# VHH binders against Profilin-1 (pfn-1), part 14

Target 1, 132 residues: Profilin-1 (pfn-1), of Caenorhabditis elegans (q9xw16)
Amino acid sequence: MSGWNAYIDTMTAAAPSIKRCAIVGAADGSVWARTEADNVFKASEEELKTFVALFNDVTQVPAKGADIEGVHYVVPRTEESLIFGKKENTGFFAVKTKSAVLIAVYEGPNEVAAQVRKAVESMQTYLNNAGY
Below, E stands for the ipSAE of ESMFold2; O stands for the ipSAE of OpenDDE; V2 stands for 0.75 times the mean of E and O plus 0.25 times the DockQ between their complexes.

## First folded at step 5 (VHH)

Design q3 (from c43 with L102Y; framework vhh_7pa5_2; at its last look DockQ between E and O 0.01; V2 from the best seeds 0.00; counts 0 for: pae O 10.4 > 2, unsure alone 63.7 < 65, SAP .723 > .668, placed apart)
Fold by ESMFold2, look of step 5:
Structure q3 (fold): chain B 132 residues (1-132), chain A 125 residues (1-125)
Amino acid sequence: as target 1 above (132 residues)
Amino acid sequence: QVQLVESGGGMVQPGGSLRLSCAASGFTFSSYAMSWVRRAPGKGPEWVSTISGSGGSTSYADSVKGRFTISRDNAKNTLYLQMNSLKPEDTALYYCATGGSYPPPLPGEYWFDPWGQGTQVTVSS
């Protein structure tokens, strides 16, 4: 396995409902790794910079919602290092580590949301424990 | 089949300069942040610098700020590190990687360096 791509593969394998996924820098949203090819995670650097800045004050996010890949999501609630959003049969989970933000976009009913959350939070914990 | 090839290392005296290059292939270079990481004798990997995919954002370890400059040429798929005012403490194997740092191994895996093999920088009198 190679580099940061292995982290993408691990999350998508743990939660097959994840359709697109990325690891980005927490300070500036720069892309460290992402899903590619037919499932490319498409977001501009400008969109990702705005997105990761939401973690500066997560309490304001439910009032605004969040945009990823040009799609606007309703954010029902947040936690200090977790933002998730919903739009119809799709959603996302994003978690912040010390230096990165992990973003997973999924499709499917609400039952798969817990699986996606567990996948990203498990990786969040691993990276935080490793100093990331 | 991602490939990263470092070059430009060598021996220099303290106060000298070197310019490292990293030739990238097998992926969409301009979409990814890139980093320089170094490993000094007897020490573990140390992050040196990161540049965003577009080149619009850079960051540096405190030990190299003001002396090193990271840059990229996305038309040539090449990452650079201009190293000025070199010190003996900068002696290390330098390599490039995708992302904002060097990823830790996943559980059950050994470390692999599929992105580059490094270039030696030696700063001595």
Scores: ipSAE 0.486, ipTM 0.773, lowest interface PAE 2.3, mean pLDDT 87
Fold by OpenDDE, look of step 5:
Structure q3 (fold): chain B 132 residues (1-132), chain A 125 residues (1-125)
Amino acid sequence: as target 1 above (132 residues)
Amino acid sequence: QVQLVESGGGMVQPGGSLRLSCAASGFTFSSYAMSWVRRAPGKGPEWVSTISGSGGSTSYADSVKGRFTISRDNAKNTLYLQMNSLKPEDTALYYCATGGSYPPPLPGEYWFDPWGQGTQVTVSS
């Protein structure tokens, strides 16, 4: 697979609560890399196309929630380039870079969210600095 | 440390207007979207409005569209909510929060970070 898989591995290693990850094109939701095997990221490209479009206006997202992998999440928080979703003991952080959206789906108590956020934001910073 | 301080609430008659302010400190204000949320007695929190960090994008709950206007002054680290045509159902404690906030479906789990002390808005004849 592509070199983007290395970034998937980096994110998953940074936070044990992260179960699945994906890196997709910000423009079209095309999958650049995703977790595979037992932790396969299951979102379809059609779903991802819809998801990445949420970043066009994140202010609208809290009122509607967000869907990933066929699961509807409440969205307690959005920032300019961040969407945080939550559903019971699961959640996701999605962050937008210059050209990509990083998605990390996690499982665990609320306390793990901070670590997950840190993981994806660190990657966000790295990729932005790299021009992606 | 992050601190939000709401002000501007009060008692008004139906049809009246209020302007809420939220003074923010302890973080880079302009880097974060900001939201207003409200809590009426006996009800869960309700998202009211969100504005992007730059102020270029805004959103509103259907219940307040056309009546409320969210704005911000990043130079003053201040968030505003202009409330016109107020209704009794707008009566609530109003909070500002970082990010675009949405109340979860289950009570007791809120991800509004942070909330200030709130400012009371009472609309009554």
Scores: ipSAE 0.008, ipTM 0.251, lowest interface PAE 10.4, mean pLDDT 87
ESMFold2 (binder alone), look of step 5: mean pLDDT 78; pTM 0.785

Design q4 (from c43 with L102W; framework vhh_7pa5_2; at its last look DockQ between E and O 0.01; V2 from the best seeds 0.00; counts 0 for: pae O 10.5 > 2, unsure alone 60.4 < 65, SAP .782 > .668, placed apart)
Fold by ESMFold2, look of step 5:
Structure q4 (fold): chain B 132 residues (1-132), chain A 125 residues (1-125)
Amino acid sequence: as target 1 above (132 residues)
Amino acid sequence: QVQLVESGGGMVQPGGSLRLSCAASGFTFSSYAMSWVRRAPGKGPEWVSTISGSGGSTSYADSVKGRFTISRDNAKNTLYLQMNSLKPEDTALYYCATGGSWPPPLPGEYWFDPWGQGTQVTVSS
């Protein structure tokens, strides 16, 4: 599959600790691309609609946490276009662009989180600069 | 092997109608948002319309709102575009794609990215 799936491949190659990854529409959470096969990103459309709506006011998210793929994460902090969630030895970074939300779910110690954040933020910057 | 096959294009007079189809195979069609994009002669790709995986959410470019209707049949793995009140400006190759719009090329990639062959729509008197 081409198009948006190449963006998934680029992020997972840049940060191998990413286990599942998706690009979804910012308005409705619809899936534009995701990891497949043994690493399928298994969030429902309804769950993703709720998830992307968190970006409408990220300041409310740390008090409530966030759910993705049926997993509840503690959210230690947010930025205007970034939500960082943690649970046990796993976590996620989600960043919002003009049109989309990039979600990367990773596994590993906190030391790998910097690579994951860099991978998704680099793509966020690229897409924003291109008007996406 | 993932495949998207567009059909239903043709020549039509201004004010006429066409219905485009996109047959999808090789992936879980109902899980993906789908788009129509078009490429007019001498122009780059232009996003036309997007529909969510369930079909519950749709969006349209301003240039086609009220004239075009995107739909899908998840039982048949088929995406549709009903095009009414066609104008000469709608003349283009039409492609279907997964996702919400035509993505920019990644740095270091070839610009040409093989989607389906498209289906030609020509609106001329």
Scores: ipSAE 0.239, ipTM 0.654, lowest interface PAE 4.0, mean pLDDT 86
Fold by OpenDDE, look of step 5:
Structure q4 (fold): chain B 132 residues (1-132), chain A 125 residues (1-125)
Amino acid sequence: as target 1 above (132 residues)
Amino acid sequence: QVQLVESGGGMVQPGGSLRLSCAASGFTFSSYAMSWVRRAPGKGPEWVSTISGSGGSTSYADSVKGRFTISRDNAKNTLYLQMNSLKPEDTALYYCATGGSWPPPLPGEYWFDPWGQGTQVTVSS
């Protein structure tokens, strides 16, 4: 498909715990690329529109949590351009670039979170440097 | 090593004011949102306020809106909480933490961020 699929593959391959990924437009939540087939990223565009809007004020997110793929996550913390959530042995990391939001959903204990974060932040840095 | 040290707590009468400080070290302070949380005896932790890394965005729990003000000095790596119009129900151990951390995780789960040792705030006539 699009060239963005290469970035999806890169993030997915970065850690075994990463199960699904998506790259969406930061402005509108439009899907640029997502994991497919057995690991299809299932969030609707409407849900993603709501999700990316969370970055407009990240300080509000921890109090409310975040929904991805119909699952509600507790958001322990936000940073500038970073939202991550947890639910039992699952979680997500979402980072914002100039134009995009990168989302990685993972399964595993808390110990795997660091690797997932590193994966999405590495991609964030790369895309920012590339002007995206 | 991330280190957070809270200070400024004390005992005040209802209607009084306190200003809490949190000295941060061991990380790039300005890159992280910061929060105040509190724990009263016998109660679970309660989120109080969060401020973005740049300081341009703030949020508050409904229970403290209009009374508390969160701020930060990134040059000093310091987080502040100005508490006015204090009430007895504000009595708690106050912690600063990286990011916004609420609601708390389910029992047995852990937050990704450490808290400091806390500073005690007691509001009593």
Scores: ipSAE 0.008, ipTM 0.245, lowest interface PAE 10.5, mean pLDDT 87
ESMFold2 (binder alone), look of step 5: mean pLDDT 78; pTM 0.785

Design q6 (from c43 with G53R; framework vhh_7pa5_2; at its last look DockQ between E and O 0.31; V2 from the best seeds 0.00; counts 0 for: pae E 2.5 > 2, unsure alone 62.8 < 65, SAP .674 > .668)
Fold by OpenDDE, look of step 5:
Structure q6 (fold): chain B 132 residues (1-132), chain A 125 residues (1-125)
Amino acid sequence: as target 1 above (132 residues)
Amino acid sequence: QVQLVESGGGMVQPGGSLRLSCAASGFTFSSYAMSWVRRAPGKGPEWVSTISRSGGSTSYADSVKGRFTISRDNAKNTLYLQMNSLKPEDTALYYCATGGSLPPPLPGEYWFDPWGQGTQVTVSS
């Protein structure tokens, strides 16, 4: 909600390739904040509930992929608190904090992925240090 | 208008217990995850616990795991926090919030105002 919009703005501004972002509850996928206006993050609550549950066992995610905003992504990489998805010239990074999942959807060549990852991980670290 | 009213705080000795309540109104309570957040004097805000909309999932800060239990009654629009084995470090003003609506301030930002007044918990011998 209101306070988390600043985090959305910060994450969106971190790299030009980042187009849409969301911060959701790790427990149930409830939306805390999302990009709005021309770059609305459009994932449904049901979809987000399913998505955040992937973090319960990330090892299985590469085999089945992940869906965000009605788009199916292949998942080349997972870590304990990270899911990386790709589709053509788009992708997403999702990272999990103690209580939230940060999602950044980006557009661009593979080379931009590193910058997007850095952006979301930076925020992940900040929030974790703050106890979130 | 959204209203969250915390209660149940007080002063207890170390090892004691308290049960906090949060009465919610002005929104569909069952549609939101709920959280407890606390702020100790001289410290930044600290997330304590979150419970899913249905109550089927819960999460806790490492500092309170095994001691605190979050629960909710959607029929009563009420959020609870059972606090056992309290420590002096748990002394803080406790707030309830929808989902994660109480984020920590970004660098350079001022402290945000929570929806409620909070309830004071003081653990001291």
Scores: ipSAE 0.100, ipTM 0.490, lowest interface PAE 2.2, mean pLDDT 88
Fold by ESMFold2, look of step 5:
Structure q6 (fold): chain B 132 residues (1-132), chain A 125 residues (1-125)
Amino acid sequence: as target 1 above (132 residues)
Amino acid sequence: QVQLVESGGGMVQPGGSLRLSCAASGFTFSSYAMSWVRRAPGKGPEWVSTISRSGGSTSYADSVKGRFTISRDNAKNTLYLQMNSLKPEDTALYYCATGGSLPPPLPGEYWFDPWGQGTQVTVSS
């Protein structure tokens, strides 16, 4: 399809606890690439539009949480280009680059969350350094 | 099975027009941003244009801005590129792809994705 699928593969290989992930456009949540087959990233058009808009004011997010793939997550805190959420033994990390949002949904105890965050933020840094 | 099939290329004289089509199947076309990319003889891939999933936002490389128009028909799963005022420099093999831009290569990886066969555009007198 596109070279963006290689980015999906790289993130899932770096943090095997990632169950689903996607790269979407920051303006309206258009999908650029996502996990497919048995682990399809199933967020709807409207959900992705709402989700990427959270980065317009991340300070509002902890009060209401965030939805992705029809799942509601508690968001304990945010950073200007990072939103993460928790629900039971699962969670997500999402980071914003210049033009995209990278989203990774994972399962596992809090100990694996650091691996997931590192994988997503490493890719964020790489894309930002390349002007994306 | 995901497929992208390009068509509509041909030989034209400078100043001419062509309309390229990209037929998509095997995935939810209306969820994806789409791009046109071209590859001239002896050159690497060059991003040409991008369109958002709804068609509400478009962008173009400076070299084609004002001459090319990207569009899509989500009901027909088809992406288009209207090329006007063609120049010899537009001669290339044109491909469609998913995504909002041409991704940078990953470290240690040469830029290459299995794009379809593309459609050849040749602008010559």
Scores: ipSAE 0.428, ipTM 0.735, lowest interface PAE 2.5, mean pLDDT 87
ESMFold2 (binder alone), look of step 5: mean pLDDT 78; pTM 0.787

Design q8 (from c43 with L106I W111Y; framework vhh_7pa5_2; at its last look DockQ between E and O 0.25; V2 from the best seeds 0.00; counts 0 for: pae O 3.8 > 2, unsure alone 62.3 < 65, SAP .738 > .668)
Fold by OpenDDE, look of step 5:
Structure q8 (fold): chain B 132 residues (1-132), chain A 125 residues (1-125)
Amino acid sequence: as target 1 above (132 residues)
Amino acid sequence: QVQLVESGGGMVQPGGSLRLSCAASGFTFSSYAMSWVRRAPGKGPEWVSTISGSGGSTSYADSVKGRFTISRDNAKNTLYLQMNSLKPEDTALYYCATGGSLPPPIPGEYYFDPWGQGTQVTVSS
């Protein structure tokens, strides 16, 4: 039950700007793992269910934006397995694997976004190669 | 103590069917997503299927979609995998695992937490 925490720790440690992370089921948004304690990931199950469903049609997401942890983000663009959002000096990257969605919420200037993306995509690649 | 015990494996011919079971104990079964994972000889672990705690959502690897069905009985603390239209490439040791079971972020390794002893499925003519 603790296995997923290693991935959370890896993503969180990948960049100082990454503050909160979650791994959720791609099908229903169920939480598999998340940052806890001082940096608890606070998205509700209902919110996550709605969020992961965005990947069913990413083309519409820029028009609607995305909500995570009660915060509404502008989504400039999307890719097939990537949704990212921005709000002032914060943002998120979410990537979809075969069975999961990896979410990283970050704080910082736009310059840190590249590092955050790299972190989640690296994890995505690893999990995909493992069949997840 | 968390325990998972797989059963239902065996040898079948191509096109045959098997139903795997996983008896869970030592934790609140309905609170956790459960998965099936398999390992073929000489290959790394492969995710097969996952079902949410409530059973309301399921997901499958592309290699088994349309052939395998994951289900659960929370009253019995049991996870199931109905395998139809079996193929030789489905030959593997099958494990049930909680949603936390996954390869560690170290390439070449796989982490199960918790997992059982596995049940062998052999598909051969």
Scores: ipSAE 0.030, ipTM 0.340, lowest interface PAE 3.8, mean pLDDT 87
Fold by ESMFold2, look of step 5:
Structure q8 (fold): chain B 132 residues (1-132), chain A 125 residues (1-125)
Amino acid sequence: as target 1 above (132 residues)
Amino acid sequence: QVQLVESGGGMVQPGGSLRLSCAASGFTFSSYAMSWVRRAPGKGPEWVSTISGSGGSTSYADSVKGRFTISRDNAKNTLYLQMNSLKPEDTALYYCATGGSLPPPIPGEYYFDPWGQGTQVTVSS
């Protein structure tokens, strides 16, 4: 759909352990693109508003954890524009650009997390350099 | 199959009004932000306005702010653009699209997918 879906495809191709993925507006959590079909990304707009607001102060997130798709994650790690969440054999990486938040939910052992992080951070860098 | 069908264009004098519609099918319309994009003669596509999936958040290009109003009816899978105080520079072919803005290209790729026919808006005396 409308070109943003190609960025979803790029991230999922770069890290096959990504099961669901979305690009949402940084100001309001509105969905610009997401995985569809077999792996629909199903977070509500209200949940995504709350989620993107975590980037207002990432240092407070480890104490709270984070919710996405109705699942609560422990957040062992944050950086200025990155939130990493874990729940058993699943996790997410979320990164903020100037205009958007990229969210990738993956499944697999902890060893695959680096590939997922690399995929989302590579896209973060590209979009930031393009002014997004 | 995703389908977006624009309508409601026409010829109007400066200061006139038009209401554009975009009928959507083939995807979960209420889950996606939607945008209006326009293409004036001899120019590339230009973002006009965006509305969130629920309709609770809107944004506009500076050149149309205060004159255009984006809205949606999720029960009818339809996106709208109310255009008031039209100016000659609003003359363009108007398209609707999913997403919050016109995405930047990935190098070596084309992101201007074939759109529908669009709906022509012509503002002239």
Scores: ipSAE 0.337, ipTM 0.705, lowest interface PAE 3.5, mean pLDDT 86
ESMFold2 (binder alone), look of step 5: mean pLDDT 77; pTM 0.778

Design r10 (from a38 with T53Y; framework vhh_gocatamig_d2; at its last look DockQ between E and O 0.61; V2 from the best seeds 0.00; counts 0 for: pae E 6.5 > 2)
Fold by ESMFold2, look of step 5:
Structure r10 (fold): chain B 132 residues (1-132), chain A 123 residues (1-123)
Amino acid sequence: as target 1 above (132 residues)
Amino acid sequence: EVQLVESGGGLVQPGGSLTLSCAASGFTFSDYALAWYRQAPGKKRELVALISYAGDTDYMDSVKGRFTISRDNAKNSVYLQMNSLRAEDTAVYYCAAEYSLDWGESTYDYNYWGQGTLVTVSS
C-alpha cells in the first residue's frame, strides 16, 4: 500500500531518532507499511500478532514487558492506547488507532523519547480522525 | 521536592560485592519505574538496570548475572546488588525515576535523578 509509506515517512521525519517503525493491523498484526532497506523493521507474523494483542489489556503489560524484533523491553507505563518500552539506550512507542497499531523503535537518551512519542501520537490522532 | 538519595558506594577489590541503595521522596514511588545508571570518566552515562513499577527487570549485557535490581515500595527504595565486581564497573552510579505520569507535556521533567554514589573497583 503506497499511501501507507507516506505515513512512515512523516513519522521518521518528525522524529529523526526513530530508527525503525511500522504500521500493522490491530486485529492480526499484518504489516501495512514499515521502514525498509537499511532500516528494515524485522518482526515475524507470530511476534506481531502477540504484540498487538497486548492492547487487549494494557494493564497487564508492565508486569511482563513486551517483545519486538526479538528484543525484550521493560514497559514502565501504559495508557489505554499506548505502550512504551525501554531497553538500554533504545526504546519503542506503540499506539493503537481504530484499526492499526503504530510502532516506532528509537535510539537515544531519554530526552528524545518525548519527540518520538509526539510524532507517533500525532499520527495516531490523524489516522483515528480519518477513520483508521 | 523530589529527591533520590543514593548510598552504599565505596572502594572494593575486584571480585567483591556492594549493595547500592536509593531512598526516594516527594513522589508516588510505586507509580514509577526505577533505574540505575552509571557514568565512568570520559564515558557517556549508560543504563545499567531497570525495574518497572510492576517488577519486570532488564540489565545491560555486561552486568547480567552479576547485578540484581530490586525495589521495596513500602520503604520507597530501590537497590542494586553488585557482585563479582570488575575494574570496568568503576563509575558514579545514579538512581533514576523514569517516565512519570506527566508524559503529555511538550517540555517536561519526566526523569528524576540522584546525585550519584561513587563505586571504585581497585585493580
Scores: ipSAE 0.086, ipTM 0.519, lowest interface PAE 6.5, mean pLDDT 84
Fold by OpenDDE, look of step 5:
Structure r10 (fold): chain B 132 residues (1-132), chain A 123 residues (1-123)
Amino acid sequence: as target 1 above (132 residues)
Amino acid sequence: EVQLVESGGGLVQPGGSLTLSCAASGFTFSDYALAWYRQAPGKKRELVALISYAGDTDYMDSVKGRFTISRDNAKNSVYLQMNSLRAEDTAVYYCAAEYSLDWGESTYDYNYWGQGTLVTVSS
């Protein structure tokens, strides 16, 4: 695909509990890169457009949750550039950069969430420093 | 001092109903998401139901349509209405207040837990 796929690989390598991952445009939800093969990120364009728009007002997200790949997640709280959700033993972390949204869906016990968050936030920092 | 105190557990027959309550104190209740977890013997603790501070809810698949989580900020309480109980629902149920995702001991200070209440579903 593109050079963005390397960043997907970096995140998934850093956090093995990441089941699926995507990098999308913050403006329109267009997919720049995503996990493929057995772990295809399956969110539709329409869904991603809606998802990235959540960052326009994150304060409202806990009231309505967030949908990823047709799955509804409860969002306990949000930060300016961070939306995270939970569903049973799964969850997601989504972070916003200057121009992108990084989404990581993970599966496993609660203890794995820290590693997932660290992975996506590290990438967030890297991309922000790179101007993206 | 932060406290979460569960109540309402007990023995119930299959198909029966039970309401769990959790009274919270010592923190800004309205700022926290609230959850019910359960742990059956020999199994890992699992998230049963979650409600955001804003009232959005979600449930584990096996309890959807049977369990309802609700909160009353005025009473600093969270509830779990359990209907159509099954033997597999037998577990210790824990109330939790979550400011952030629970991802281990490093974030435990953002999650408060009750002592748990035993729910036994048996004929």
Scores: ipSAE 0.385, ipTM 0.728, lowest interface PAE 1.1, mean pLDDT 90
ESMFold2 (binder alone), look of step 5: mean pLDDT 80; pTM 0.800

Design r3 (from a54 with T53Y; framework vhh_4orz_3; at its last look DockQ between E and O 0.38; V2 from the best seeds 0.00; counts 0 for: pae O 7.3 > 2)
Fold by ESMFold2, look of step 5:
Structure r3 (fold): chain B 132 residues (1-132), chain A 124 residues (1-124)
Amino acid sequence: as target 1 above (132 residues)
Amino acid sequence: EVQLVESGGGLVQAGGSLRLFCAASGFTFSDYAMAWLRQAPGKRREWVALISYAGDTDYADSVKDRFTISRDNAKNTVSLQMNSLKPEDTAIYFCAADLGPWFDELTSSEYDYWGQGTQVTVSS
């Protein structure tokens, strides 16, 4: 799905601190697109299925955190369709659309977190408006 | 008015222990993640430990297994137990409330509120 890969490129261009990202199916965690090559997003299918299920009740996520790519993140806060995870000077934002979950893993100082959030939420809005 | 007050710092020999405390007021403490950060002379502030409102924790690799963050939501306190201290742990330690980019309509640091800090000095 060449069209889905363009959305990966759009997010990484909007927030260069994004190191890896993916678009996965909200129901099953199937990978629709991801960063590849030297920046491959390497989460397993089993991990992604568990991860997207967190959106069934985001209020329980801060108690347990979240795992992506075998890394445990503390989840300081969630919103109805957003999970933010943090570990050291890295983190992730994940947002749910109608059909998909967008995941962006970033590295950088605290100032870049807002840039990453904006890039991911802008794509969330775009995909929701397109029916996805 | 948000207020964070650190205490418990001091001079300790390498291998020793200290426990830092942070008293919080002016916000709904139990709704927010809390962190400890530190700043050594001539270096930028670095993240040390984070605890979610529900008690999940994580640590910088440099302090993992030596430091323990904990919180008491009934008393609005967060603490940092520091064991097996090393000279490289010498720094001003700050507690911070995670107000993140969601609490400022304009972009801001994830940690908008900081205490005054408490000095930890570890002699070799």
Scores: ipSAE 0.159, ipTM 0.557, lowest interface PAE 5.3, mean pLDDT 84
Fold by OpenDDE, look of step 5:
Structure r3 (fold): chain B 132 residues (1-132), chain A 124 residues (1-124)
Amino acid sequence: as target 1 above (132 residues)
Amino acid sequence: EVQLVESGGGLVQAGGSLRLFCAASGFTFSDYAMAWLRQAPGKRREWVALISYAGDTDYADSVKDRFTISRDNAKNTVSLQMNSLKPEDTAIYFCAADLGPWFDELTSSEYDYWGQGTQVTVSS
């Protein structure tokens, strides 16, 4: 296990509704860590490359939505370092750090979304402070 | 001043239809996703429908194929067409702007705006 796996575990522990999670390179979408076993994060390299590139111009993302693991999500709005989406009883939060993108896919009612966001943004803050 | 004003609620028989409207003012409407939420007596507020900037929509499973959300950016309005209404659809319906991460908060946050709600009652 790479050191990055510990951060995956931290996020998933903080938000049990997270089903799959990944830490990828912000520049190229390369996978640094991901959930595995029964909850394998299955996004392809090409998909991740496209996804992380969304952060180059987040203002356009709500008009187009976002695809993760072959699933299309509606994106209500974006922030400079935050993209989140919704599809039925599922959704995702993606945050950008200095060098990484953290992606968390969750299932459940809308009430769980706040916890997922908090988990991902907390990790974002930690990694930014650590220089990542 | 930011305002969201709902209208169109009322009493309807099961199987009937209603169209709710929400008029927005005081903010750049086209820059916000819009949503409808509802709260039934004794129940938690639940998300009903969402429409993005460009008109992409999503719905709660309970209302899918029965409800349709739409927006008119020229008029700063969002609407909810409700067909095949059921008694379990009885609730206060709220219009919300820039719902963001879908917090279950009735009060507005720094990025969320809420209407006062309109009552929808479906009789059996």
Scores: ipSAE 0.015, ipTM 0.261, lowest interface PAE 7.3, mean pLDDT 88
ESMFold2 (binder alone), look of step 5: mean pLDDT 82; pTM 0.835

